VHH binders against UPF0145 protein MJ1413. Designs and how they scored, part 12

Target 1, 103 residues: UPF0145 protein MJ1413, of Methanocaldococcus jannaschii (q58808)
Amino acid sequence: MGGMITTTTPYIEGKKIIKYLGFVHGVASVYVTVKYYEDVKDAYERALRESEDTALIRMVDNAKKLGANAIIGINSNYAMVGEKGDMIMVGIYGTAVVVEEDG
Below, E stands for the ipSAE of ESMFold2; O stands for the ipSAE of OpenDDE; V2 stands for 0.75 times the mean of E and O plus 0.25 times the DockQ between their complexes.

## First folded at step 8 (VHH; framework vhh_7pa5_2)

Design d2 (from d1 with G53S; at its last look DockQ between E and O 0.51; V2 from the best seeds 0.00; counts 0 for: pae E 2.8 > 2)
Fold by ESMFold2, look of step 8:
Structure d2 (fold): chain B 103 residues (1-103), chain A 119 residues (1-119)
Amino acid sequence: as target 1 above (103 residues)
Amino acid sequence: QVQLVESGGGMVQPGGSLRLSCAASGFTFDDYSMSWVRRAPGKGPEWVSYISSSGGDTLYADSVKGRFTISRDNAKNTLYLQMNSLKPEDTALYYCAKSYRWGYEYDYWGQGTQVTVSS
């Protein structure tokens, strides 16, 4: 189970890269909303998690459209944005590749 | 301790509809985003849809967009997938998943519910 292999490293142990398909990324932003009686720290962590989820899904979808089965060299950047500084923005990117078992 | 129980699958003709449910327990449901994932015969898992913890944001795989609708009822700790205009290629075992971990892996999922679309 799992589908697309994702890693921050430039290689995947036991696999060989047979095709480099290029740069892929996903971007997302989420407003921080505090639930009634919720610790504000928990609201920020939840928004961050959801921004990461959304950005990752978008990056993986873009890689699949290129024909990739893996993304290597993944990195991410985060910012607090919006008119009141109440949005978390995340960009996740990597290199889409095709890998095969290294015999 | 996390439990996810899928239900609502069955056999349906092409063009038909089904609604899947996922009953969640063992964690604070409304703190987490959720996904549906499916596995067709002889194939690996395919992500289908995602919904944020509040239900305000949804994402769909291109293959199901416009036909499937993900939703959640946080008061009942239940995730749903409304499946309309079903096609034979939608035939699969459908799972709900608690988290979408970095690395495109899930924390936990249930045993799945079978959907079969055939004449």
Scores: ipSAE 0.356, ipTM 0.693, lowest interface PAE 2.8, mean pLDDT 86
Fold by OpenDDE, look of step 8:
Structure d2 (fold): chain B 103 residues (1-103), chain A 119 residues (1-119)
Amino acid sequence: as target 1 above (103 residues)
Amino acid sequence: QVQLVESGGGMVQPGGSLRLSCAASGFTFDDYSMSWVRRAPGKGPEWVSYISSSGGDTLYADSVKGRFTISRDNAKNTLYLQMNSLKPEDTALYYCAKSYRWGYEYDYWGQGTQVTVSS
């Protein structure tokens, strides 16, 4: 999974987009679990990071399957879900592209 | 400092099984997702499997899906990879990798454990 260029920008400095492969995304949801030594705030932040990690690697995997070496214009959203609001859901999305050195 | 030590590699015949372990230290293990990455002779690194920090989510490369199982014991700071139905193309040096900022980026790798699948 390493080697995939990821950015929130529509372009990559020094690179030229030679092919657009399409929209890619990843979604993950994680239950918030409060450890005995942490407060609720930290537990939610930890769950958010975990869900982001999983969502991101799913997106990257999808991009890789398309033959991409970069994902541009990456954005994300999240929501609290579950009957008790104890689950964090994260969606990460971008555009899979093929880039090469520019110049 | 972060330390990752892989073990469990070896030589097996096609169709055989191995179970890899990775002992982690020097960081809060259960705060980080972990991955297995392998490097076959003459090839670049290939992502094999991912497990989230809590172990709640697992992901696999298509090449190993259905055959490999990633797991972790956060109480023991240990990452595992159960490899079944091994194929010659699974021959590689297998690395335990600690996630950096994202699940697919790594800031630390172990020294690797060799897996050889051959008749």
Scores: ipSAE 0.692, ipTM 0.864, lowest interface PAE 0.7, mean pLDDT 93
ESMFold2 (binder alone), look of step 8: mean pLDDT 84; pTM 0.855

Design d3 (from d1 with L59I; at its last look DockQ between E and O 0.64; V2 from the best seeds 0.00; counts 0 for: pae E 2.3 > 2)
Fold by OpenDDE, look of step 8:
Structure d3 (fold): chain B 103 residues (1-103), chain A 119 residues (1-119)
Amino acid sequence: as target 1 above (103 residues)
Amino acid sequence: QVQLVESGGGMVQPGGSLRLSCAASGFTFDDYSMSWVRRAPGKGPEWVSYISGSGGDTIYADSVKGRFTISRDNAKNTLYLQMNSLKPEDTALYYCAKSYRWGYEYDYWGQGTQVTVSS
């Protein structure tokens, strides 16, 4: 995963896009475990961070498989899911590209 | 301060198995995802496997899928990598890596443990 450039911007300063490889996406869902936390807020924030980490690495892995060395325009969304709303689902997406130095 | 110490490496024949461990300290272990990364001779770092903070999600590089298993014991602050059906191309220095902001970015690495697969 190292070496993958990730940004929320459509461009990377000092780099030029030489190839667009397409849309990449990662999704993860994590149960909120409240019993280990004194504050329910902390439990949900933890679950969100964990979901984000997992979703992101899945997206990056998908980009890598396409031959990308960068992902631009990264964005994310999330939702509370499950019958009790005790699961957080995160989706992270972007555009896989190949960039090189803009010399 | 954050400390990661790998162990369990060694030399094995092709088809053999090894189990790596990573002892973590200096941070709240279960708040962070962890990864194994390896560096083969003359090559750059290669991500091997990922495990989420709770251990609920695991992800593997295609090159090790079906052969390697990542796990963690949060009560012991320890990360594991069970490596089966080892191949010569698995020869590398293996690092455990603590996630920084995101799962694939790392702010701390161990010193690594050497795995050599050779007949």
Scores: ipSAE 0.779, ipTM 0.887, lowest interface PAE 0.6, mean pLDDT 92
Fold by ESMFold2, look of step 8:
Structure d3 (fold): chain B 103 residues (1-103), chain A 119 residues (1-119)
Amino acid sequence: as target 1 above (103 residues)
Amino acid sequence: QVQLVESGGGMVQPGGSLRLSCAASGFTFDDYSMSWVRRAPGKGPEWVSYISGSGGDTIYADSVKGRFTISRDNAKNTLYLQMNSLKPEDTALYYCAKSYRWGYEYDYWGQGTQVTVSS
């Protein structure tokens, strides 16, 4: 989201961490739906992307509620879920922080 | 070439309503999530709302929950924002944006459509 720095690294070059606000997490699940004439592989990749996008913005929203301007150490987990195993679930997590210019 | 064109902005009194549209072209629209982002005078961008590619998930900033509704028509490649109970603090230039990704804030921005809420 505008103004939220997101990174997989534990620090952001040129910034220093002035507060640790804690663990943040976003979760999403998306059904795999194959379009007409679509390769099944493409349908799975689209569902994964959609689930990742939704999980990411949920995590960012949660971090914003804590007053963060950055999330560091981001990682993710994936699973096939749902009644028929036809959904992709993604969990994305990181550490919400406040950073400022270093110097 | 990816193109996003916002429309539907205007001047309204507090408590009024507007419906914003974003016409998308140059990519497979339903493969991507979309967001609305706004810029108030003298402020940086503020995320407003998100909708997943399928439309199955929607998320709202706390400042607009219960007042704004994001939707999409994937057959028409169009994103919408229904804005009800408008307040002066909703005054901003509103942009549609394609996909939020890790390590990047937004892939693309449209030109924006102005919403002004005043007496």
Scores: ipSAE 0.406, ipTM 0.731, lowest interface PAE 2.3, mean pLDDT 87
ESMFold2 (binder alone), look of step 8: mean pLDDT 85; pTM 0.859

Design d4 (from d1 with G103D; at its last look DockQ between E and O 0.60; V2 from the best seeds 0.00; counts 0 for: pae E 2.4 > 2)
Fold by ESMFold2, look of step 8:
Structure d4 (fold): chain B 103 residues (1-103), chain A 119 residues (1-119)
Amino acid sequence: as target 1 above (103 residues)
Amino acid sequence: QVQLVESGGGMVQPGGSLRLSCAASGFTFDDYSMSWVRRAPGKGPEWVSYISGSGGDTLYADSVKGRFTISRDNAKNTLYLQMNSLKPEDTALYYCAKSYRWDYEYDYWGQGTQVTVSS
């Protein structure tokens, strides 16, 4: 956050990578809780979104601590776990870099 | 129509405390993570704190860690920021923001509430 550029690609058009700061990741897990008036599908979607949001901001925070202004090559992994498959775990990864204007 | 209305700002002496509130409407508040963002005079926006939709996960910028506490009341559709041990460096216009999912850009901002810390 605070001006962190994030992308799944290995480059950002118009920018040049001037430093490679290393691998960063964020992970999160959320139990799926179904509300009494709610479709189960909606409960899973909500839990996934919450996990993704938290994993992403954790990765961004870690990159910021390294002095990055961008994260490239972002990838994610998802798992359904727990005795009833009722916990969603998300891992998000990338390479923290410093970029500047190309030219 | 998404609306975010911040309140609770004011003038405070260094070492003082304030509690900011953000009243949310026009979306399912519980489903979305929220952040506080501040803009100091002459500076760009600075992320301050984050809370997940359920409230189960929080994060803080290093500059405020241990002094600020983010919370939410999903029954009242309200986000809070408790600010303790305030410093002149905390002087800024404070916004609550609804997170944008890709590229980590925020979709919606409130109008902001001013916090001024000076003697």
Scores: ipSAE 0.412, ipTM 0.750, lowest interface PAE 2.4, mean pLDDT 87
Fold by OpenDDE, look of step 8:
Formats: structure tokens, C-alpha cells, sequence
Structure d4 (fold): chain B 103 residues (1-103), chain A 119 residues (1-119)
């Protein structure tokens, strides 16, 4: 199956960028929840993964709305937020493009 | 090993409702975000809805927003999709998908459950 191509690189091997559609991004914030069976480290890592997943889906959705079939130069950042520092916020961003087979 | 088994599909008239279920096993369910994806006849897969591992965040395609509701019961390792106000264009094979990545690049899919909306 096809779908949205995502990469951290500025180019996609074997593909040619035929149109730049613009900057896209997604942001998500998740509370860190330490369960009885989890240590603090695991709780934070899980919260980070969840935030990343949600942020990524939001970015990809935004790219699709622009008519993109690829997102290049993807990068991300994160921060601990909240008065107690118990929430992790993740931002994922890139450039939405249209690519085709090169050659 | 990872298994995803969809159920709850069927045939309904326009305006009707269905509730899909997806039974998950073989992985720590609440550690992973899940999505519903559908494939209509003659069309490619279409992302429908997303829910984060904890269930704290949900997202919907514009085509189903306001009509569909995704949820999960992590204690039962089950994903749900409540579909209301169904339309003929909702006719498709519906898959639950385990994902870290978007759209067609999910690491595991179920066999799918058929939803048919017809008068």
C-alpha cells in the first residue's frame, strides 16, 4: 500500500519533488501517569511515545489536507510543561511536498 | 504474536448505526495508538480515526467527523468505532491498525470487517 512518505531527509531517494506545499506541523501534550506497576522512567517514556504518535498524526493530516504525498525534513522537539512538570509536549514539523518517481 | 480481530460489521440503511470492535492481543495494548482505516470498493485505503494509547486524544477524518466516535477499553484490550448517521459512501472494509506511523504504514492490521450502507 502507498500512503504518506515521511522522512527526516530533505530528499527522498528515487523520488523527485514536483511541488512544495508548505510547512506542516502537529503538536500534542500528554500527562505523565505513573501506574502501580510502572516506574517513573517508564511512565515518562510512554507519555513521550504517546505524544509523538498524536503529534505525528496531526502533522500528517495537515499535510494531506494540502494535497501532499510526502513530508520531508521532519524534525521534532519536546518540553516538560505544567506547574508540576508532569506533562510532556511534543511538536513535530516538516515540509509537505508532492513527489513522483524520478526517471 | 500480534493479533487484531475486527467484528461488528454488517448491512444497514442510510442513517443507521453500527459499532465495530477490534480485539487486540500479543502486545501491550495501552502502549500503542490505534487507528481505524477503511477501504471502499475500487478505492485505496482511507484513514478514518485515531486514538492515542491512553485514549486521551482522538482524531477523525473530515468525512466522518461528528458521526463516528473512536474509543478503547485498555482493560479489555479492545478498540471500538461507533458509527452513526451512516451514508452509502461509508461502505467499506474496515480495519483496525496498530500504529506508530500514519496511513498504510501500520505495523499490524486486522482482517477487516465489512460495512455496507445501502437502501
Amino acid sequence: as target 1 above (103 residues)
Amino acid sequence: QVQLVESGGGMVQPGGSLRLSCAASGFTFDDYSMSWVRRAPGKGPEWVSYISGSGGDTLYADSVKGRFTISRDNAKNTLYLQMNSLKPEDTALYYCAKSYRWDYEYDYWGQGTQVTVSS
Scores: ipSAE 0.405, ipTM 0.749, lowest interface PAE 1.2, mean pLDDT 91
ESMFold2 (binder alone), look of step 8: mean pLDDT 83; pTM 0.838

Design d5 (from d1 with K98R; at its last look DockQ between E and O 0.73; V2 from the best seeds 0.59)
Fold by ESMFold2, look of step 8:
Structure d5 (fold): chain B 103 residues (1-103), chain A 119 residues (1-119)
Amino acid sequence: as target 1 above (103 residues)
Amino acid sequence: QVQLVESGGGMVQPGGSLRLSCAASGFTFDDYSMSWVRRAPGKGPEWVSYISGSGGDTLYADSVKGRFTISRDNAKNTLYLQMNSLKPEDTALYYCARSYRWGYEYDYWGQGTQVTVSS
């Protein structure tokens, strides 16, 4: 997990892609809850960070299970969801690959 | 400043149980996701388990799934790992780790607590 290279770019400088393992995805959603005396902005930012953290580690875990050591082309989508529109959902995705030193 | 203190390690026979604790201070604990990470002698760090800031989401390495349970008590600023059905392969120094970015990078570890499972 700690050694997984992640990037938004299609390649990693100094590395070559030796295998494409496919699409990987992580999703999470978190209710926005406002703490006592909290600015609503801070509640949304906390929920977003929590959702992002969970979505990313889920994606990384999925890539690891495929045998990847890197994920390229990472992108994300965000949505307000739930019956009352009170959840932040984050979907994070990329292409799981195996890379090695290019020399 | 930021401090993470692990405790609860020890020696146990295979099949035994231990509960690890991590006392957190110097930061707003419930703003951060947390992980347990372990390091066996001569090996690199191995991620064990993850819990989100609120405690609403957890994730486990396949090697511990069904045997270990991560939890947190945000009122006490404490992270826990309940370890059941321990195996010799679980022998390691166990660290409580604060997520730096995106759940898989860490900026603070404690000093670790040793778990030894002897046959």
Scores: ipSAE 0.608, ipTM 0.830, lowest interface PAE 1.4, mean pLDDT 90
Fold by OpenDDE, look of step 8:
Order: structure tokens, then sequence, then C-alpha cells
Structure d5 (fold): chain B 103 residues (1-103), chain A 119 residues (1-119)
């Protein structure tokens, strides 16, 4: 799925937005597992990265289904969930658009 | 250094099956999400499947959903792609790719393994 432009900015330098396709998002949750060689902090950071990766792929996939070639204004949030607080949930969201060369 | 080596490709008839493998080295395998990407003749790269670092989450392109299964053995540093009910349009060079944490980007690719589906 190469070719999708992703940015946290509302615009893309050198590109013109020709169509807004709407809100897109991806969500993922990952259990924190502490490996025998790492501390708890590292385990949580690893789980966060994994959940971010999955959420991002889901968002991009949703954007592609809409016919987008870019996602702008990307933002994210996360929460600790689960009965023991041992799960990290990440949501990534943005606006799917179609852009073309400007000028 | 990071290395990804694909294997298992070949030629099969429509409806056949193949199982691809990707041997990873040079990094902590289970810290990274992995993907299969393919390039058909005359076409750009197409994302096929994704699996998270722990293997807890898997995703598939609509074109392969229900037919392909991605998996990983983190103890063996190996990524797999079971391909069933193969179609001629699945013909492509298949790459193992280490996910980079931004919009279907990858920081490392293998050399690819050729899959050809033909009568």
Amino acid sequence: as target 1 above (103 residues)
Amino acid sequence: QVQLVESGGGMVQPGGSLRLSCAASGFTFDDYSMSWVRRAPGKGPEWVSYISGSGGDTLYADSVKGRFTISRDNAKNTLYLQMNSLKPEDTALYYCARSYRWGYEYDYWGQGTQVTVSS
C-alpha cells in the first residue's frame, strides 16, 4: 500500500487537495507482556508501538477504500484499558483526501 | 545489519497453494510488525498482509482476504504467508517487509520470492 501520503499537517506542501473523502480512523489494543530480559517500562513502550502500528495500518486501509491518496491532519490518542490496566488501546485518525500536484 | 530473506515461491496452477517464508535477522524480530507486499508485472507495489509484532493482530487486503493467512514464529525469527486458492492475478514478486511506523512505509525489504499462478 505504498503511495499513501500521511501527515499531521492540514496541508501537503506542493500538493493541492482536490477532494475531501471524510474521516478515517484505526484502532488497536495490545496486551502488555513483560519479557524476561526487559523492564516493565520497556514492555509498555513496546506494546504502545505495536498498537500504534496496527491502528495506523487500519486507518490507511480505510482511507484507501475511500479512494484516498493522502491522509491529512493525523492525530492519535491512547488509553490504558483492561481490568488490570495491562492493555494499551490506540486510536489514530485523520481526514482522507485526494491530492494532486499544485502548479 | 537487518536482513530479510524470502523463500517458498514457485509456479502453481489456479486453485493451488503455496507457503512463503521470510527469515529475519539483525534485529529483535518480535519488536516489529511485518508485512507481505507484492509487485505484479507492470504494476506498483501492493500491500498484501500485515501482522503485529506479537502476532496478536493480522490484516489482509480485500483481494486476498479469506485465501491468505499471515503468521509468524518469533522464536524462529520467521514470517509466513499461507496462500490458498491462488489465482492468476496473484502472480507477483512477493516481498517480506519490516514495517516502519508511518503509513504503509517499510524500512527494510527482502529480495522477494516469485509466485506464478498459471494454467
Scores: ipSAE 0.493, ipTM 0.780, lowest interface PAE 1.1, mean pLDDT 92
ESMFold2 (binder alone), look of step 8: mean pLDDT 87; pTM 0.879

Design d6 (from d1 with W102Y Y104W; at its last look DockQ between E and O 0.81; V2 from the best seeds 0.62)
Fold by ESMFold2, look of step 8:
Parts: sequence; structure tokens; C-alpha cells
Structure d6 (fold): chain B 103 residues (1-103), chain A 119 residues (1-119)
Amino acid sequence: as target 1 above (103 residues)
Amino acid sequence: QVQLVESGGGMVQPGGSLRLSCAASGFTFDDYSMSWVRRAPGKGPEWVSYISGSGGDTLYADSVKGRFTISRDNAKNTLYLQMNSLKPEDTALYYCAKSYRYGWEYDYWGQGTQVTVSS
């Protein structure tokens, strides 16, 4: 469990934004490594998931340091990087806010 | 069927050390990130530490940085938390958690192992 609401929308139904704390971002890069007898497609999907997971928690950690309890307007981007195109880099960003119950 | 079983808790004096373990089964362990989460008496859950599926990336709550070390042994399907320089504020029930999407929303929880730090 966690105390951070994350959403791609600019607001959260049933909540009101009482403070805007600013831009937050998380970045991660993971090498694609193929396991023994593994389909290469599965290795790429696993690496993307791993990079996304790490980028997300880094963004959440940054938001917590600002005192946020939610992140709105989340967006992401990725690229294949590295000398052999064998790394997946993911960036995730949003706006850190404080929300409370609406009403 | 996913199973997470924590162990290694106990009572220690301030400044002491403990190593927590989490035995995992029912899924491909190294495909998924893992976290430690704790619940102190009278408080809600607090995230403690994160490790990526491969073990290549780790992250810690500020309150435990430099004192706790998360690790995993993917060959043994086991997650660890080495806890050094323990403080009374670390007293809590410690849970092992499996990520489901984007690492922060957890699919499954163990039953927890109690850590008590007192003089």
C-alpha cells in the first residue's frame, strides 16, 4: 500500500486540490538481458516494466519530499538508448499536489 | 498461488541489527519489483525500501537511508532487508510486498514480521 494517489488526469474525482507543490520527475534505464531459452520479445517487455517501475517510484519519492499526497497529470516517455540500442530509458513526470476530501 | 512469508524479526536494543527475509513462491520472482513496508503501532503503512526485479535499482525512504539495505537472491526466490543502527522509531510490523503495475500499487502482501527496538 502507499499514501500517494497517482493519476494521468488533472484532477481526482471526490477530492479537491488544496496545494500545488510543483513538477516531479523520475527516470530509469535498464539493460535488456535475455534469459536462457527466453523469447527476446519477453526480455524487452520485462526490461520496459522494470524501467517503468523504477522511474515511477523515483517520481513518487520526489513528490513525497515536497509533502505531496497525490500526483496528477502523469505522463511518460521512453527511448531505446545505449551504444548498441540495448537499454530502455523511461521518464515519468507529473504535478505534485496535496488533496483532501471534497466536502 | 502467490505466497510471501516474512521472517527474521525480533527484539533488539537501540543500535542493534536484524536481517529480515521474505520467501516468495507462486510467481516468476525475478520478473517483479519488491518492497518492504512497515506499520508502526497506531500508524498507517509506511514504505521503507524498493528493489527492481533484476536487483539493479534500489530506493530507500529518507528515514532509513544509510542504515537499511534491501537485496534479493533471485536464485532462492528470497527478498532481504538488512537493518543496522536500529532506533526505537523503527519498531513496527514489517511486510514484504509484490508490485503489480508501475511498482507502487502492490499485488500481494505477506503477514509481516515484528521488529521491536527498545532499551
Scores: ipSAE 0.494, ipTM 0.776, lowest interface PAE 1.8, mean pLDDT 88
Fold by OpenDDE, look of step 8:
Structure d6 (fold): chain B 103 residues (1-103), chain A 119 residues (1-119)
Amino acid sequence: as target 1 above (103 residues)
Amino acid sequence: QVQLVESGGGMVQPGGSLRLSCAASGFTFDDYSMSWVRRAPGKGPEWVSYISGSGGDTLYADSVKGRFTISRDNAKNTLYLQMNSLKPEDTALYYCAKSYRYGWEYDYWGQGTQVTVSS
């Protein structure tokens, strides 16, 4: 997905927004699995990172489908889900835009 | 240091199949999501497929959905791409890419393996 600019900021330095394409979002859920060599804390942190990775890719893919070359104002949330709280759900969202050089 | 070595490329006729492999070393393989990215002649890199660290989630570009299957063997530190129903437009140099946290960007790429689909 090269070429996509991602930022948590509402603007990109040196770029101007020429088109707003709308809200984009990616969600992922990952079961927490404790490996034999790690503690529970590390397992949850690993699951969170994995969920974030997947959610981000989904969001970026959705932005690409809209014709975006950037996503601004990116933010995220997460929750523990599942009957035992053994699943991490992450949502990542932003605004898909088209930017160009601000000459 | 991190090393990614692709293999399995070649020349096939349209409708044919290939299976790519990527041998990874120098990092904890199952802690990182991996992707296949390809570069066709005269074009920029195109994301092809993604697989999470555990292998629990897979994603595909619309152009390859239903035809390609990404998988990984974390015990062997190997990433795979099964490519079926190949088309001429699939012709490209295929790279395996290690995700940088977060998973969208990549900090390491292999040298690539060439896939050519031609009658």
Scores: ipSAE 0.611, ipTM 0.835, lowest interface PAE 0.9, mean pLDDT 93
ESMFold2 (binder alone), look of step 8: mean pLDDT 86; pTM 0.868

## First folded at step 9 (VHH; framework vhh_7pa5_2)

Design e1 (from d6 with L59I K98R; at its last look DockQ between E and O 0.73; V2 from the best seeds 0.00; counts 0 for: pae E 2.2 > 2)
Fold by ESMFold2, look of step 9:
Structure e1 (fold): chain B 103 residues (1-103), chain A 119 residues (1-119)
Amino acid sequence: as target 1 above (103 residues)
Amino acid sequence: QVQLVESGGGMVQPGGSLRLSCAASGFTFDDYSMSWVRRAPGKGPEWVSYISGSGGDTIYADSVKGRFTISRDNAKNTLYLQMNSLKPEDTALYYCARSYRYGWEYDYWGQGTQVTVSS
């Protein structure tokens, strides 16, 4: 998504926040599927990465719809969910803003 | 080493269809989410579509939703983009890209395949 700056910090050095557009989030959940002859830890890490990637892109897409060019204060939450506790759910959120050059 | 090779581009009339392929090698393909990104002449890159590593989640830019379908065959290490109802505005060089884990960046790109939609 071109033009979207993402950061965990409350500001972006060299930029000035000119508008706060509000809370944005993305959510994804992925089953943990262990491949044949695979270390279980690798399966969990793969599912987590997949969930994070999808949640992040969903959050960015939502921010773009609000007219943002940056998302600040990004944080995430994780849960194991599903009837068998075999899905990783990731929520990624932040504050959508418009920034411009400072000075 | 990581290699991504796009193919399947060409010239087509408005309303036509094309199917793009991206052959991946040098990495564990199904561990990575993938995207299609396009660059029209004189314009910056425009994200087109995303597919998760397993193929379980797909996301489309509004401009292509309902017309394009992203898919992957993890057994063949291949990413696809089925493009239907093509418009002149879809004319661009199309790249497959491996998603970077953070910051919405791509760490590897192919050379691109040209799609030209004209009457």
Scores: ipSAE 0.429, ipTM 0.755, lowest interface PAE 2.2, mean pLDDT 89
Fold by OpenDDE, look of step 9:
Structure e1 (fold): chain B 103 residues (1-103), chain A 119 residues (1-119)
Amino acid sequence: as target 1 above (103 residues)
Amino acid sequence: QVQLVESGGGMVQPGGSLRLSCAASGFTFDDYSMSWVRRAPGKGPEWVSYISGSGGDTIYADSVKGRFTISRDNAKNTLYLQMNSLKPEDTALYYCARSYRYGWEYDYWGQGTQVTVSS
């Protein structure tokens, strides 16, 4: 995914947006599993990180398909799902754009 | 120290198959998502495939979808890429890369293994 600029801001310093390509997002769900050497807290944190990694890769891939070289205004949300609350769902979303050097 | 060592590359004819391996050491392997990235001569790096830390999720570039399969053996600290129905366009140096900061960036790369598809 090299070359993709990602930011939570609506603009990128030193760059000019020359094209808006539209909304992009990625979603991932990961079951929380507790390894024998870790506590429950660590297991949930690990599952969250894994969900975030996967969701972001999916969003970036979707942006690349549109011809984007940047994603702006990135935001994320997560939820515990399942009857036991043992699955973490993460959604990451932003706006795919084409930027170039400003000036 | 983090080490990634690719192997399994070679020369094959179009339609052939190869299986790449990446031996990882120096870190807790299953805590990190991994990717395969390739670089063809004169071109920039191209992401090929991603697999999450647990191996529960896999993602593929459209150019390899249905032909390549990424997998991992966390007990052996090894990442794999099964490449079937190879095309000349798949010719490249293939790297395994450890994900950093939400998986879209990489903090460590191997030296790469060369894959050449030619009749």
Scores: ipSAE 0.822, ipTM 0.910, lowest interface PAE 0.6, mean pLDDT 94
ESMFold2 (binder alone), look of step 9: mean pLDDT 86; pTM 0.872

Design e2 (from d5 with L59I; at its last look DockQ between E and O 0.90; V2 from the best seeds 0.00; counts 0 for: pae E 2.02 > 2)
Fold by OpenDDE, look of step 9:
Formats: structure tokens, sequence, C-alpha cells
Structure e2 (fold): chain B 103 residues (1-103), chain A 119 residues (1-119)
């Protein structure tokens, strides 16, 4: 995944967008499991981090397939799902672009 | 201190198989997503495969999909890469890398293990 520029902003300082490649996103779901040495709070935080890791890799991979070297305007959302609320779903999304040095 | 040590590399003919291992220490292994990354001579690093902390999710680069399998044994603090149907273009130094910041970046890398595919 090296070489991809990622930002939550609509532009990158010092870079010029030369091509817009379109919307990209990644989604992941992880069950919350409590380890014997941790509390419930830590278990949910760990599940969230894992979901975020996976969702981001999927989005970046999708951007690479489009020929992007940057993803701008990145945002994320999450939800508790399942009848028991024991699964965390994370979606990460942005706009895949091609940038070059400005000037 | 964080340690990642790759092993299992070698030389094989096209169509052959290898199984790489990465021994991890110095951190809670199952709290971190892991990746395999490779670097061929004269080229930049190429992401190969990803596995989440729990092992519940795996992702592959298109170039290796269907041929490589990433797995982990969290009880043994070990990451694996089963490589089948190897091609000359798979020749590279293979690194295991610990994910950092939503899994996109890596904060620790091993020294790498050399994989050479040649007839």
Amino acid sequence: as target 1 above (103 residues)
Amino acid sequence: QVQLVESGGGMVQPGGSLRLSCAASGFTFDDYSMSWVRRAPGKGPEWVSYISGSGGDTIYADSVKGRFTISRDNAKNTLYLQMNSLKPEDTALYYCARSYRWGYEYDYWGQGTQVTVSS
C-alpha cells in the first residue's frame, strides 16, 4: 500500500489533482470478543480498530486498481449490528485521484 | 522491543511452492493486523497480503490472488504465507510488517526472506 497519499481534506498541499478516478470505499465487520484479561470496553475498542484496519486496506486496494496515487476527502462511519449488538461494522470512503507535484 | 523475523524463503522452479513464516515478539500479536510486503530488485515495495488481528479477514493483491494464502497462529505469535504456483515475477525479498494507523502504514518490518523463482 506504499505510495498512496491519504487525507480527509479535499486537496493535498503542494499537489495538483490531474485526474479524478471516482468513489472508493471499504467495509469490514468484526465480532466483539472479550478476552479473559480485558473488560468489555477494551474488547469493543479492539474490534473497532480491527474493523478500521480491514476497511481501510480494502479502500486503498480499490483505489490502486483504478490507478490512483491518492485518496482525498476520506471519511468513515461505523455501526453496531447483530441482534445482540456484538458486531462492529466500519465503512471508509473517499475519492480516488491522480496527483502530481504542483509547480 | 518489537521483533519480526521471517523465514522459509529459498529457490524454487516455476510452479513450485514455498511457505514463509514470521515470528513475532515484543508485543500483543493478536492486537495487530499484519501484512506481507515484497520488494523485487529495482522496484518499490509491493503489498502482497493482509490479515486482521483475529485472523477473521484476509485480503490479497490481484497478482497473488488464488495462489497465495495468508494465515496466522496467534497462540504461537506466528504469521504465515503459503505460496503456490510460483512464477518468476514472484521473485523478491518478502517482509512481514505490522500494521499501524488503520492498517495502511507499517511501523515495524522484519529483515526479509529471499524468494527466488527460476527455471
Scores: ipSAE 0.746, ipTM 0.880, lowest interface PAE 0.6, mean pLDDT 93
Fold by ESMFold2, look of step 9:
Structure e2 (fold): chain B 103 residues (1-103), chain A 119 residues (1-119)
Amino acid sequence: as target 1 above (103 residues)
Amino acid sequence: QVQLVESGGGMVQPGGSLRLSCAASGFTFDDYSMSWVRRAPGKGPEWVSYISGSGGDTIYADSVKGRFTISRDNAKNTLYLQMNSLKPEDTALYYCARSYRWGYEYDYWGQGTQVTVSS
């Protein structure tokens, strides 16, 4: 989203952290829906990717609201939920920061 | 191979409405999250709205929330943006964009369609 740097690492090579803006996260859940002629495992993987996409952009949007230009230390957690275990829930989180060129 | 073609832009007065369309081809459309991104004169790209591959989740930039509605028709491989209550600050070249990584980076976008809101 418009120049937001995202990384799982605590630093960004060539950049220095000038402000820590706090913990941010995004959460999403998606029902697994099997398409016509689709292998069930492909349906689960598609639902996971969709949930990850939505969770990530929600986290990025939240970081932008704090004034961040980067998110460091990104991690995720996954769960299968719903009464039949047919919903994938994903949480993605990190630390919103402001970075600038090092040196 | 991958192609995204935007249409529906034009000139409107403040308070007016437009509906943008994006025709997609060359990939399995419903496997990909899509976004609308706009570029105002002299500005960098600004994300406007997001829709998940199934269409089950939508999110909007605060500046357009309540006025714009993103949607998709996966049977027709088409993405839409309904823009209501348009303001002069909505003037921009509007692109539809396909997610490259988990919904926040884009690997393909069209040539854009111009929206101009002026009195």
Scores: ipSAE 0.476, ipTM 0.778, lowest interface PAE 2.0, mean pLDDT 89
ESMFold2 (binder alone), look of step 9: mean pLDDT 87; pTM 0.877

